# VHH binders against FERM domain-containing protein 4A (FRMD4A): the designs that were tried, part 28

Target 1, 303 residues: FERM domain-containing protein 4A (FRMD4A), of Homo sapiens (Human) (q9p2q2r20to322)
Amino acid sequence: RRCQVHLLDDRKLELLVQPKLLAKELLDLVASHFNLKEKEYFGIAFTDETGHLNWLQLDRRVLEHDFPKKSGPVVLYFCVRFYIESISYLKDNATIELFFLNAKSCIYKELIDVDSEVVFELASYILQEAKGDFSSNEVVRSDLKKLPALPTQALKEHPSLAYCEDRVIEHYKKLNGQTRGQAIVNYMSIVESLPTYGVHYYAVKDKQGIPWWLGLSYKGIFQYDYHDKVKPRKIFQWRQLENLYFREKKFSVEVHDPRRASVTRRTFGHSGIAVHTWYACPALIKSIWAMAISQHQFYLDRK
Below, E stands for the ipSAE of ESMFold2; O stands for the ipSAE of OpenDDE; V2 stands for 0.75 times the mean of E and O plus 0.25 times the DockQ between their complexes.

## First folded at step 13 (VHH; framework vhh_sonelokimab_d1)

Design v2 (from t8 with T111F; at its last look DockQ between E and O 0.71; V2 from the best seeds 0.00; counts 0 for: grease 25 > 24.2)
Fold by ESMFold2, look of step 13:
Structure v2 (fold): chain B 303 residues (1-303), chain A 127 residues (1-127)
Amino acid sequence: as target 1 above (303 residues)
Amino acid sequence: DVQLVESGGGLVQPGGSLRLSCAASGFTFSSYIVGWFRQAPGKEREFIGAISGSGGSTYYAVSEKGRFTISRDNSKNTLYLQMNSLRPEDTAVYYCAKSEYDIIYKIGGRFLYMDVWGQGTLVTVSS
C-alpha cells in the first residue's frame, strides 16, 4: 500500500508499505533520513475516520491501523510526540533542529496559543535563522512572504499586513550578529515558556455533560475549563496517580488521598482513594488511553 | 442484584495450597475487571490481583511474590484464586471484588478501586 509521510522540512516521503512492516521500522527509516539518533521523542501520526489524531503504535504493523477509507495514499505525519522541558536536554543538533521545525509548524498552524506581539518576536528569530542579519525593509517583506512566520490569526488581529511586517522588522533589527544557533535557542526558549506548549489536548465531558479540556503531557494529566487551556482546574501529576481505567466511552484516573481514609466507609477497600472520570466517543477515549500510557512510559524512561 | 460470593476458605497447614472461588451474578461477568483482596486482623485491605474482563491480562501486587494465580471462567461466571506455599502471614479474610471498568493501566499498584465487594471467606494458615 502506498503511503505518503509528511516531513517537518516540507518534504514528503513516498513509500510502498508491505503488510509485514512494523511502525517502528517505518520510524527508523524516516529517522535515518534526518540522521536522527534520538528517535524516542518522535512518532508517526495520522488522522482517523472521525477526524482525530492518532499515533502509530510502534509494536504493530503499519497497515493494521484504522486509516480513513479514502482512495489515494495513506497520509502520515512525522512529528514530535514527546516533549521535554527544554531543548538544552537534547544531545544532538539534528534533534534540536527537528524540535525547532516542529515548533515553527505548531505556531504557524495555530496549535499553540501565542499573543500576536510574541508572534512578531518569534518571526524575527525565524528570519535571523533563515536569512542572517537584517539588510533592508524591502528584503524582509519579501522574505516574510516566503516563510511560514505569520499565522493567520496574528494577521487578522491587526489593521494591515504592513503593520505586522513593521513590528517584525523592529525586532529583527535588534538581532544583528546573532548566529543561526543562537536564533534557534532564543526561539525555542520563548516557545517552551508558553503554557500550551507540549500538551496534547482532548475535548471531553464530565458525567453531567459539562465540557472540559483534558491535557496529557510528560508532567501528567490536567483538567481545564473548556474556555481556558492555560490554567488547569485540576492537576494529576504522574507521581500522584495509582491507576488509569478505560471502558468504552469513559476514561478515569485514580489518585491516593490519605485524607479520605475515614470518609467513605461503605466500600471499605477504597479508603483513601479518589477517582475522576471523563467521557467522549469511543474512538477519542481510545486515543486518550493510548497517549496516557505512552506519556507515562516516557516519564518513567526519563526518571 | 449484583452479587459476589466467595467460597473455599478454611484451615490449612503452612506450605499447603488452597483454591478460592468467587461466584458472580447480576451483571455481565465477562465485561468487567474482577479481583482478589485480603484483610488480615488489624491491617488495611490489601490488593492481591485482578484480571481483565475481555481477556487474559492479569495484574498482581508485588507482595504476593508469585505464589498466587488468578484466573476466571466466563462460561461459569466464576473468578478463582489459586494459593500455593501458604504461610501463617497469609491468614486473612479474602474478598472478591468487581470494577466498573474492563481495562487497567497500573502506575502505583498499591490500590485498586472496586465498586462491588463480596462478603469474604476466611483463610487460616496455622500449624
Scores: ipSAE 0.450, ipTM 0.741, lowest interface PAE 1.6, mean pLDDT 87
Fold by OpenDDE, look of step 13:
Structure v2 (fold): chain B 303 residues (1-303), chain A 127 residues (1-127)
Amino acid sequence: as target 1 above (303 residues)
Amino acid sequence: DVQLVESGGGLVQPGGSLRLSCAASGFTFSSYIVGWFRQAPGKEREFIGAISGSGGSTYYAVSEKGRFTISRDNSKNTLYLQMNSLRPEDTAVYYCAKSEYDIIYKIGGRFLYMDVWGQGTLVTVSS
């Protein structure tokens, strides 16, 4: 089956995927295009009919996944799957660059919440990385149109494009003399400080039918108001979790909560355990489940 | 009504083997995780092991891994606990339990959330 893999550097790989090809093998192939050694941080994903990003399971065949029934090639995305607290812990420059590209993409696609002024600052680093030192206002304005540096939302929040550009220019002028590497590091430093960075969000409902965002990250499982992905309402760190449960459209976590009295029927002999449950369609719950267990495993591997 | 009934308990000598059974009724047996627990006198109930609805996955407490084997026959709605190399410290009331879920990922817990319990069967390991 024809597949198109979108890479983080905006290249597209056209592939004819054989029935026996494992997702891991595909990842290896894609990784080779970047001379990537630290593959464990990355994955291949596709968007389902609802727009949700689904990660390929590495131990499964690529064609065993439930791709949307669309005409044309299957569109796959090479992305960071498992985030890290700081790129400083990464070993290879290739990995760092990909994290940078991934972050750029996420910001541009508005997957990460960022204040406009921060966006302008980040845009300046993108310019510094891509073009070097400030040259002229005209050149910068032209370059900004070609670079994925200004998300639409940021533009909409201000009176004019010119205003936004001027703000970017103001930041950009301050970056004179920074190397490409410095620009990347500084960019990532800002991005890594953003509360929504490194979080995989899933739309879920509680038992009462109230909508929530469930966030999975290297920190744990977080629950957010549906309208506020920045400040979590509940935080379940990986170390606090006892078990994860799955059934059809139901995902549950069992956590140690010293503040809660143990209900006798739930955990015989263990005080301070609480169960939290979220609901979604079976496909989404499966995605949450798969990501949760893999994220936890990743957590353990890095501990 | 959901019911779990344990059987097979009794007196056994150290080093002996015993097989416990749990008969389930009142629910779709194959759709739920079921497991075994035990409680010794004066001690807290402890998790032994569990098995997924399909039987494809088994989970054991670290302390019991190797000596105890959990299996199920979904056609008979029965859960089994094969206990080998029994020790006096294995003396306890053994309980069968049912979960609300069919799949579990164990992170750190020695316990599983179970919604229904049997009455238990006494196992005494003594010379």
Scores: ipSAE 0.656, ipTM 0.858, lowest interface PAE 0.4, mean pLDDT 93
ESMFold2 (binder alone), look of step 13: mean pLDDT 80; pTM 0.823

Design v3 (from t8 with T111L; at its last look DockQ between E and O 0.75; V2 from the best seeds 0.00; counts 0 for: grease 25 > 24.2, SAP .678 > .668)
Fold by OpenDDE, look of step 13:
Structure v3 (fold): chain B 303 residues (1-303), chain A 127 residues (1-127)
Amino acid sequence: as target 1 above (303 residues)
Amino acid sequence: DVQLVESGGGLVQPGGSLRLSCAASGFTFSSYIVGWFRQAPGKEREFIGAISGSGGSTYYAVSEKGRFTISRDNSKNTLYLQMNSLRPEDTAVYYCAKSEYDIIYKIGGRLLYMDVWGQGTLVTVSS
């Protein structure tokens, strides 16, 4: 089957995927295009019919995944799957660069919530990385049109494109003399401080039918108001979790909650266990579960 | 009504083996995780192991790994606990339990939330 893999550097790989090809093998192939050694942070994903990003399971065949029934090649995305607190923990420059590209893409696609002024600052680093030192207002304006540096939302929040550009220019002028590497590091420093960075969000409902965002990250499982992905309402750190459960359209976590003397739940042996449950379609629940367990494993591997 | 009934308990000598059974009724047996627990006199109930609805995955407490084997026959709605190399410290009431879920990922290792319990069967390991 024909597949198109979108890479983080905007290249597209056209592949004929054979039935026996493992997702891991595909990842290896894609990684080779970047001379990537630290593959463990990355994955291949596809968007389902609902727009949800589904990660390929590495131990499964690529074609065993439930791809949307669309005409043409299967569109796959090479992306960071497992985030880390800081790129400073990465060993290879190639990995760092990919994290940068990934972050840049996420911001541009508005997957990460960012204030406009921060966006302008980040845009300046993108310019510094790509073009070097400030040259002229005209050149910068032209370059900004060609670079994925200004998300649409940021543009809409201000009176004019010119205003946005001027703000970017103001930041950009301050970066004079920074190397490409410095620009990347500084960019990532800002991005890593953003509360929505490194979080995989899933739309779920609670038992009462109230919508929530469930966030999976290197920190744990977080529950957010549907309208606020920035400030979590509930935080379940990995170390607090006892078990993860799922059944059909139900995903549950069992946590140690010292505050809740749950007298009522026949929990064997330990006072203070609480179970939290969320609901979604079976496919999404499976996705959440798979990501949760893999994220947890990743967490363990880093300890 | 959901019901779990344990059987097979009794007196066994140290080093002996025993197989416990749990008969399930009142629910779709194959759709749920079921497991074994035990409670010794004066001690807290402890997790032994569990098995997924399909039987494809088994989970054991670290302390019991190797001596105890959990299996299920979905056609008979029966859960089994094979206990080998029994020790006096294995003396306890053994309970069968049902979960609300069919799949579990264990993180903390020793606890499993179960919604239905059997009455238990006594296992005494003594010379």
Scores: ipSAE 0.671, ipTM 0.865, lowest interface PAE 0.4, mean pLDDT 93
Fold by ESMFold2, look of step 13:
Structure v3 (fold): chain B 303 residues (1-303), chain A 127 residues (1-127)
Amino acid sequence: as target 1 above (303 residues)
Amino acid sequence: DVQLVESGGGLVQPGGSLRLSCAASGFTFSSYIVGWFRQAPGKEREFIGAISGSGGSTYYAVSEKGRFTISRDNSKNTLYLQMNSLRPEDTAVYYCAKSEYDIIYKIGGRLLYMDVWGQGTLVTVSS
């Protein structure tokens, strides 16, 4: 079957995928196009029939995943799956550059919430990385049209495109002499400090039907008010968790909290046990389950 | 309506063996994790082991030292605990329990949440 893999540098790989090809083998092929050795941070994703993002399971065959039933090629995305605190822990320049490309894509696609004044500073680093030192206002205005630097929401929050461009130029002029590598590091330093960076969000409900965001990362599992992805309402760090549970439309975490003294029927004399449960359609719950296990294994591998 | 009934407890000499049974009713037995726990006098209830609905995965407490074997027979709706090389410190009330889930990913080793419990069967290891 024909597959189209969207890469982080705007290229697309067109592939004829045989029925026995494993997802790991596809990842290896895609990684070879970047001479990427640190493959453990990356994955291949697709959008399922329900519109939700899913990740290929590396030990399964590519064609055994629940792709949408459409006549065209299977559309796949190569992107960062496992985030870390700072790119300074990455060993290879190729990996750092892919994290940079991934971050630019996330901000341009508005997957990360960023204040527009911060967007203008980030855009200046994009220019420094891609084009070097400032030369003229007209060159910058032309370059900004060609680069994924200014997401639509940032443009809509201000009087004009020219205003936004002028703000970017103001920052860019200050960067004279920065190397490409310095610009990447400065860009990533800002992005890595953003509260929504590195979190995989899932729309879920509690047993009363109240909607929440459930966030998964190597740091743990976080519950957010549906209108506030920035500050978690509940935090479940991996070290606090005893078990994860899964059945059909529900996902649960079991936490040992020694401060809890009361005994309930569900704990049957076990003090300090609490269980928290969320609901979604079966496909989304399976995605949450797979991501949670993957993130915990990544957490363990780094310990 | 959902019921779990343990049997097979009693007095046994040190070094002996017992097989406990737990008869399940009122639910689709094969769809749920079931497990064994025990509570010695004056102590907290402790996890022994659990088994997946299909019987394909077993989970034992780290402290069990391989003396106990959990199994299930889905055709008879029965959970079993085979206990070998029994010691006086194994004296306890043994409980079977049912989870409302069919899949578990274990992070810690100490606790397992269960929603329905049996009444217990007493095992006494003494000469």
Scores: ipSAE 0.410, ipTM 0.727, lowest interface PAE 1.9, mean pLDDT 87
ESMFold2 (binder alone), look of step 13: mean pLDDT 80; pTM 0.824

Design v4 (from t8 with S31D K98R; at its last look DockQ between E and O 0.62; V2 from the best seeds 0.00; counts 0 for: pae E 2.1 > 2)
Fold by ESMFold2, look of step 13:
Structure v4 (fold): chain B 303 residues (1-303), chain A 127 residues (1-127)
Amino acid sequence: as target 1 above (303 residues)
Amino acid sequence: DVQLVESGGGLVQPGGSLRLSCAASGFTFSDYIVGWFRQAPGKEREFIGAISGSGGSTYYAVSEKGRFTISRDNSKNTLYLQMNSLRPEDTAVYYCARSEYDIIYKIGGRTLYMDVWGQGTLVTVSS
């Protein structure tokens, strides 16, 4: 079966995938194109029939996954699956550069909430990384049109493109002499501080039908108001969780709250235990389940 | 009406073995996780273990030292608990229970949420 793997550097790999090919073997092939050794942070994803991102399970065959029933090649994406606090913990430059490419894509596609002035500063680091030191306003304006630096929403929030470009130039002029590597580190330092960075969000509902965002990351499972992906309403750290539960359209967490257990130790029942449940279509619940398990395993591997 | 009925309890000597059964009715048994708990006199209810709807996955409490085996027969709608090397400390009322879920991922090891409970069967280990 024909597959098309989108890479983080705008390349596409066209492949004829044999029925026996394991997802792990495909990941290894893609990683070799980047000389990537730290493969544990990355995955191969696809968009399912419901429009949600799903990840190939490395121990399964590629063609055993439920791809959309469309004509043409199966479309796959190589991207970061498991985020960490800082790229300073990564061992190889190849890994750091892929995290940088992934972060640029997330910012440009408006997957991360970022203030416009922060966007302008980030764009200056993109220029420093790609082009080196500032040379002229005219060159910068040309370069900004061709680089994934200024998301559409940031441009719409200001009186003109020229205003935005001038703000970027102001930041860029300060970077003279900064190496490509320094620019990458400075870019990532800002992005890693953003509250929405590194979180996999899923649109869910509670048992009353109220919509929420459920966020999954190495930190745990977080519940957010539908209109506020930044500040969680409920936090379920991995250390607080007893069990995860799954059935069809529902996903549940069982919480053991050490502070609540101390307060309620005068009871004769199962004190300090609560179950929280969310609902979505079966395909999305399966995606949440797979991500939750993989994120918890990633958390355990880092303990 | 969803129902779980335990049987097979009784008096057994230390070091002995006992097999408990739990008959399920009123629901599609193979769709649900089922498991065993016990409650000794004066103590809180304690998780023993559970088994997936298909029977492919079993989940045991950390405190169990391999003396107990959980199994199910979906054709007979029955859950089993095989208990070996019984000790006086195993004296308790044993309950079977159903989770409203069919798949579990254990993070801790202290307990498991269940929504339907049987009446219990008394196991006494005494010489």
Scores: ipSAE 0.367, ipTM 0.702, lowest interface PAE 2.1, mean pLDDT 87
Fold by OpenDDE, look of step 13:
Structure v4 (fold): chain B 303 residues (1-303), chain A 127 residues (1-127)
Amino acid sequence: as target 1 above (303 residues)
Amino acid sequence: DVQLVESGGGLVQPGGSLRLSCAASGFTFSDYIVGWFRQAPGKEREFIGAISGSGGSTYYAVSEKGRFTISRDNSKNTLYLQMNSLRPEDTAVYYCARSEYDIIYKIGGRTLYMDVWGQGTLVTVSS
C-alpha cells in the first residue's frame, strides 16, 4: 500500500509498504533519513477520521492499523512521541534538531498555547536559525512569509500583519551574533517552559458527561478544563499511580491520594486510594490506553 | 444478582496446603478478571493475585509468588486459590473479587480496584 510519510523538515517520503513491514522497521527507515540514533523519542502517527493523532504501535505491522478509508496514499507523520524536560538531556545534535523542528511545527499548528509576544520572540529565533543575523526590514518581512513562524491565531490577535512583523523584527535585532545552535537552544528553552509543551491531549468526558482534556506527558496524567489546556485541574504524577484500567469506552486511573483517608469498598488493600474515570469512544480510549502505558514505560526507562 | 461466594477455608497446620474456591453467579464469569485478597486481623487487606477472563494470564503479588496459585474453571464459574506451605502469618480471611475492567496495567502493583467482593472465608494456620 502506498504511504506518504511527512517528515519534520517538510520532506515527504513516498513509500510502498508491504503487509509484513513492522512499524518499528518503518520508524527505522524514516530515522535513517536524519541519521537519527535516539529513535526512542520519536514515532509515526496518522490522523483518524476525527482528527485525532494515532501512534503506530511499533510491534505491529504498519498495515494492521486502522487507517482512514480515503483514496490515495496513507498519510503518516514522523513526530516526537515522547517528550523530555529539556533537550539538554539529548545526546545527539540530530535529535535536538528534530525536537526543534517538531516544536516549530507544533507552535505553528497551534498545538501549543503561546502568547503572542512569545510567538514573536520565537519567530525571531526561527529567523536567526534559518537566516542568520538581521539584514533588513524588507528581507525579514519577506522571510516571515516563507517560514512557519507566525501562527494564524497570533496574527488575528493584533491590528495588522505589519505590527506583528515589527515585533518580530524588534526581537530579531537583539539576536545578532547568535549561532544557529544558540538560536535552537534558546528557542527550545522558551518552548520547554510553556505549560502545554510535551502534552498529548485527549478529549474525554467524566461520568457526569462533562467534557475535559486529558493530558499525557512525561510528568504524568493531567486533567484540564475543556477551555483551558494551560492550567490543570488535576495532576496525577506517574509515581502516584497504582494502576491503569481499560474497558470499552472507559479509561481509569487508580491513584494514591493521601488526602483521602476513607477506606471505600471500592479499594482493597490500601488507604487513600482513589479511582478517576474518563469516557470516550472506544477508539480514542484505546489510544489513550496505549499512550499511557507507553508513556509510563518511557518514564521508567528514563528514571 | 452478581455474587461471589468463597469456600474451602478452615484450620490447617503449618506447612500444610489448602485450596479455596470462589463460586461466581449472576454474570458472565469468563468475561471478567477475578482475583484473591486477604485480610489478617488488625491488618489491611492485601492483594494476592488475579487471573484474566480466559485464564491465560495471571498476576501475583511479589510476596505471594511461588506458594500460591490462582486458576479458574470457566465451565464451572469457579475461581481457585491453591495455597501451599502455609504459615501462621497466612492466617486471614480470604476474599475473591471481580474487576470490571478488561485490561489492567499495573504500576504500583499493590492492589487492584475490584467492583464485586465475596464475603470471605477464614483460613487459620496453627499448630
Scores: ipSAE 0.632, ipTM 0.830, lowest interface PAE 0.4, mean pLDDT 93
ESMFold2 (binder alone), look of step 13: mean pLDDT 81; pTM 0.832

Design v5 (from t8 with K106L; at its last look DockQ between E and O 0.64; V2 from the best seeds 0.64)
Fold by ESMFold2, look of step 13:
Structure v5 (fold): chain B 303 residues (1-303), chain A 127 residues (1-127)
Amino acid sequence: as target 1 above (303 residues)
Amino acid sequence: DVQLVESGGGLVQPGGSLRLSCAASGFTFSSYIVGWFRQAPGKEREFIGAISGSGGSTYYAVSEKGRFTISRDNSKNTLYLQMNSLRPEDTAVYYCAKSEYDIIYLIGGRTLYMDVWGQGTLVTVSS
């Protein structure tokens, strides 16, 4: 079956995938194009029939995943699946550059919520990395048309493209002499400080039907107001969890409540545990389940 | 009504073996995870193990060292716990329980959330 893997450097890898090919083997092939050794942070994703992002399970065959039934090649995306606190933990420049490309893509595609003033500073590092030192306003304006630096929402919030470009130029002029590597590090330092960076968000509901965001990351499982992806209402760190549970349209986490443990200790029973449950369509719950297990395994591997 | 009834408890010498049974009624036994727990006097309830509806997956507490084996017979609606090499520390009331979930991923492995509980059967390990 024909597959098209979208890479982080805008290339596409066209493949004829055989039925027995494992997802891990596909990831290895894509990683070889970047001389990438630190493959553990990356995955291959697709959009399912319901419009939700799914990740290939590395120990399963590629063609055993539930791809959309449209004609043409299966569209796959190579991207970061497992985030970390800082690129300083990464050992290889190839890995760092892929994290940088991934972050630029997320911001340009508006997958991360970023204030426009932060966008302008980030765009200056994109220019420094791609083009070197500032030379003239006219060159910058030309370069910004060619680079994926200014997402549409940032442009809409201001009176003109020229205003946005001027703000970027103000930041860019301060960067004279900064190396490509320094620009990448500075870009990533800002992005890593953003509260929405590194979180896989899922639209869920509670038992009463109230909508929430459920966020999964290396830090744990977070519940957010549907209108506020920044500040979580509930935090379930991996070390606090006892178990995860799954049935059809629901996903549950079990937490041992230390404040209630003393009550159960003095009264025989099991009343010191708490279970928190969220609902979504079966396809999305399966995606949440797979991500939760893989994120916990990633957490364990780092310990 | 959903009901779980344990049996097979009693007095056993150290080093001995005992098989506990749990008779299930009032629900489609083969469709649910069931498991075993125990509670010694003055102690927290302790998870031992659970088994999937089909019997294809078993889940044991992190501390379990292979002395106990959980199994089920869906034709008899019965859950079993085979206990070998018993020690005085195994003295407890043993409970069977039913989950409302199909699939579990153990993280802590100290406990498991269950929907319905049996009344318990006492196991005493003493010379």
Scores: ipSAE 0.509, ipTM 0.757, lowest interface PAE 1.2, mean pLDDT 88
Fold by OpenDDE, look of step 13:
Structure v5 (fold): chain B 303 residues (1-303), chain A 127 residues (1-127)
Amino acid sequence: as target 1 above (303 residues)
Amino acid sequence: DVQLVESGGGLVQPGGSLRLSCAASGFTFSSYIVGWFRQAPGKEREFIGAISGSGGSTYYAVSEKGRFTISRDNSKNTLYLQMNSLRPEDTAVYYCAKSEYDIIYLIGGRTLYMDVWGQGTLVTVSS
């Protein structure tokens, strides 16, 4: 089956995927295009009919996944799957660059919440990385139109494009003399400080039918108000979790809560255990399940 | 009514083996995780292990040293616990339990959330 893999550097790989090809093998192939050694941070994903990003399971065949029934090639995305607290822990420059590209993409696509002024600063680093030192206002304005540096939302929040550009220019002028590497590091430093960075969000409902965002990250499982992905309402760190459960449309976590003294008849052996449950369609629950398990494993592997 | 009934408990000598059974009724047995717990006198109930609805996955407590094996026969609505190399410290009331879920991922692995419990069967390991 024809597949198109979108890479983080905006290249597209056209592939004829054989029935026996494992997702892991595909990842290896894609990784080879970047001379990537630290593959464990990355994955291949596709968007389902609802727009949700689904990660390929590495131990499964690529064609075993439920791709949308669309005409044409299957569109796949090479992205960071498992985030890290700081790129400083990464070993290879290739990995760092990909994290940078991934971050740029996420910001541009508005997957990460960022204040406009921060966006302008980040845009300046993108310019510094791509073009080097400031040259002229005209050139910068032209370059900004060609670079994925200004998300639409940021533009809409201000009176004019010119204003936005001027703000970017103001930041950009301050970066004079920074190397490409410095620009990347500084960019990532800002991005890594953003509360929504590195979080995989899933739309869920609680038992009462109230909508929530469930966030999975290297820190744990977080629950957010549906209108606020920045400040979590509940935080479940990986170390606090006892077990994960799922059934059909139901995903649950068992958590050690020292604040809850009441041992329900349903929990044996440990005081202070609470179960939190969220609901979604079966496909999404499966996605949450798979990601939760893999994220936890990733967490363990880094300890 | 959902019911779990344990059987097979009794007196066994150290080093001996015993097989416990749990008969389930009142629910679709194959759709749920079921498991075994035990409680020794004066101690907290402890998780032994569990098995997925299909029987394809088994889960054991970290403390499990491989002496116990959990299995199920969905055609008979029965859960089994094979215990080998029994020790005096294995003396306890053994409980069968049902989960609300069909799949679990153990993180701590010290306990499971179960919604229905049997009455238990006493296992005494003594010379």
Scores: ipSAE 0.757, ipTM 0.878, lowest interface PAE 0.4, mean pLDDT 93
ESMFold2 (binder alone), look of step 13: mean pLDDT 80; pTM 0.822

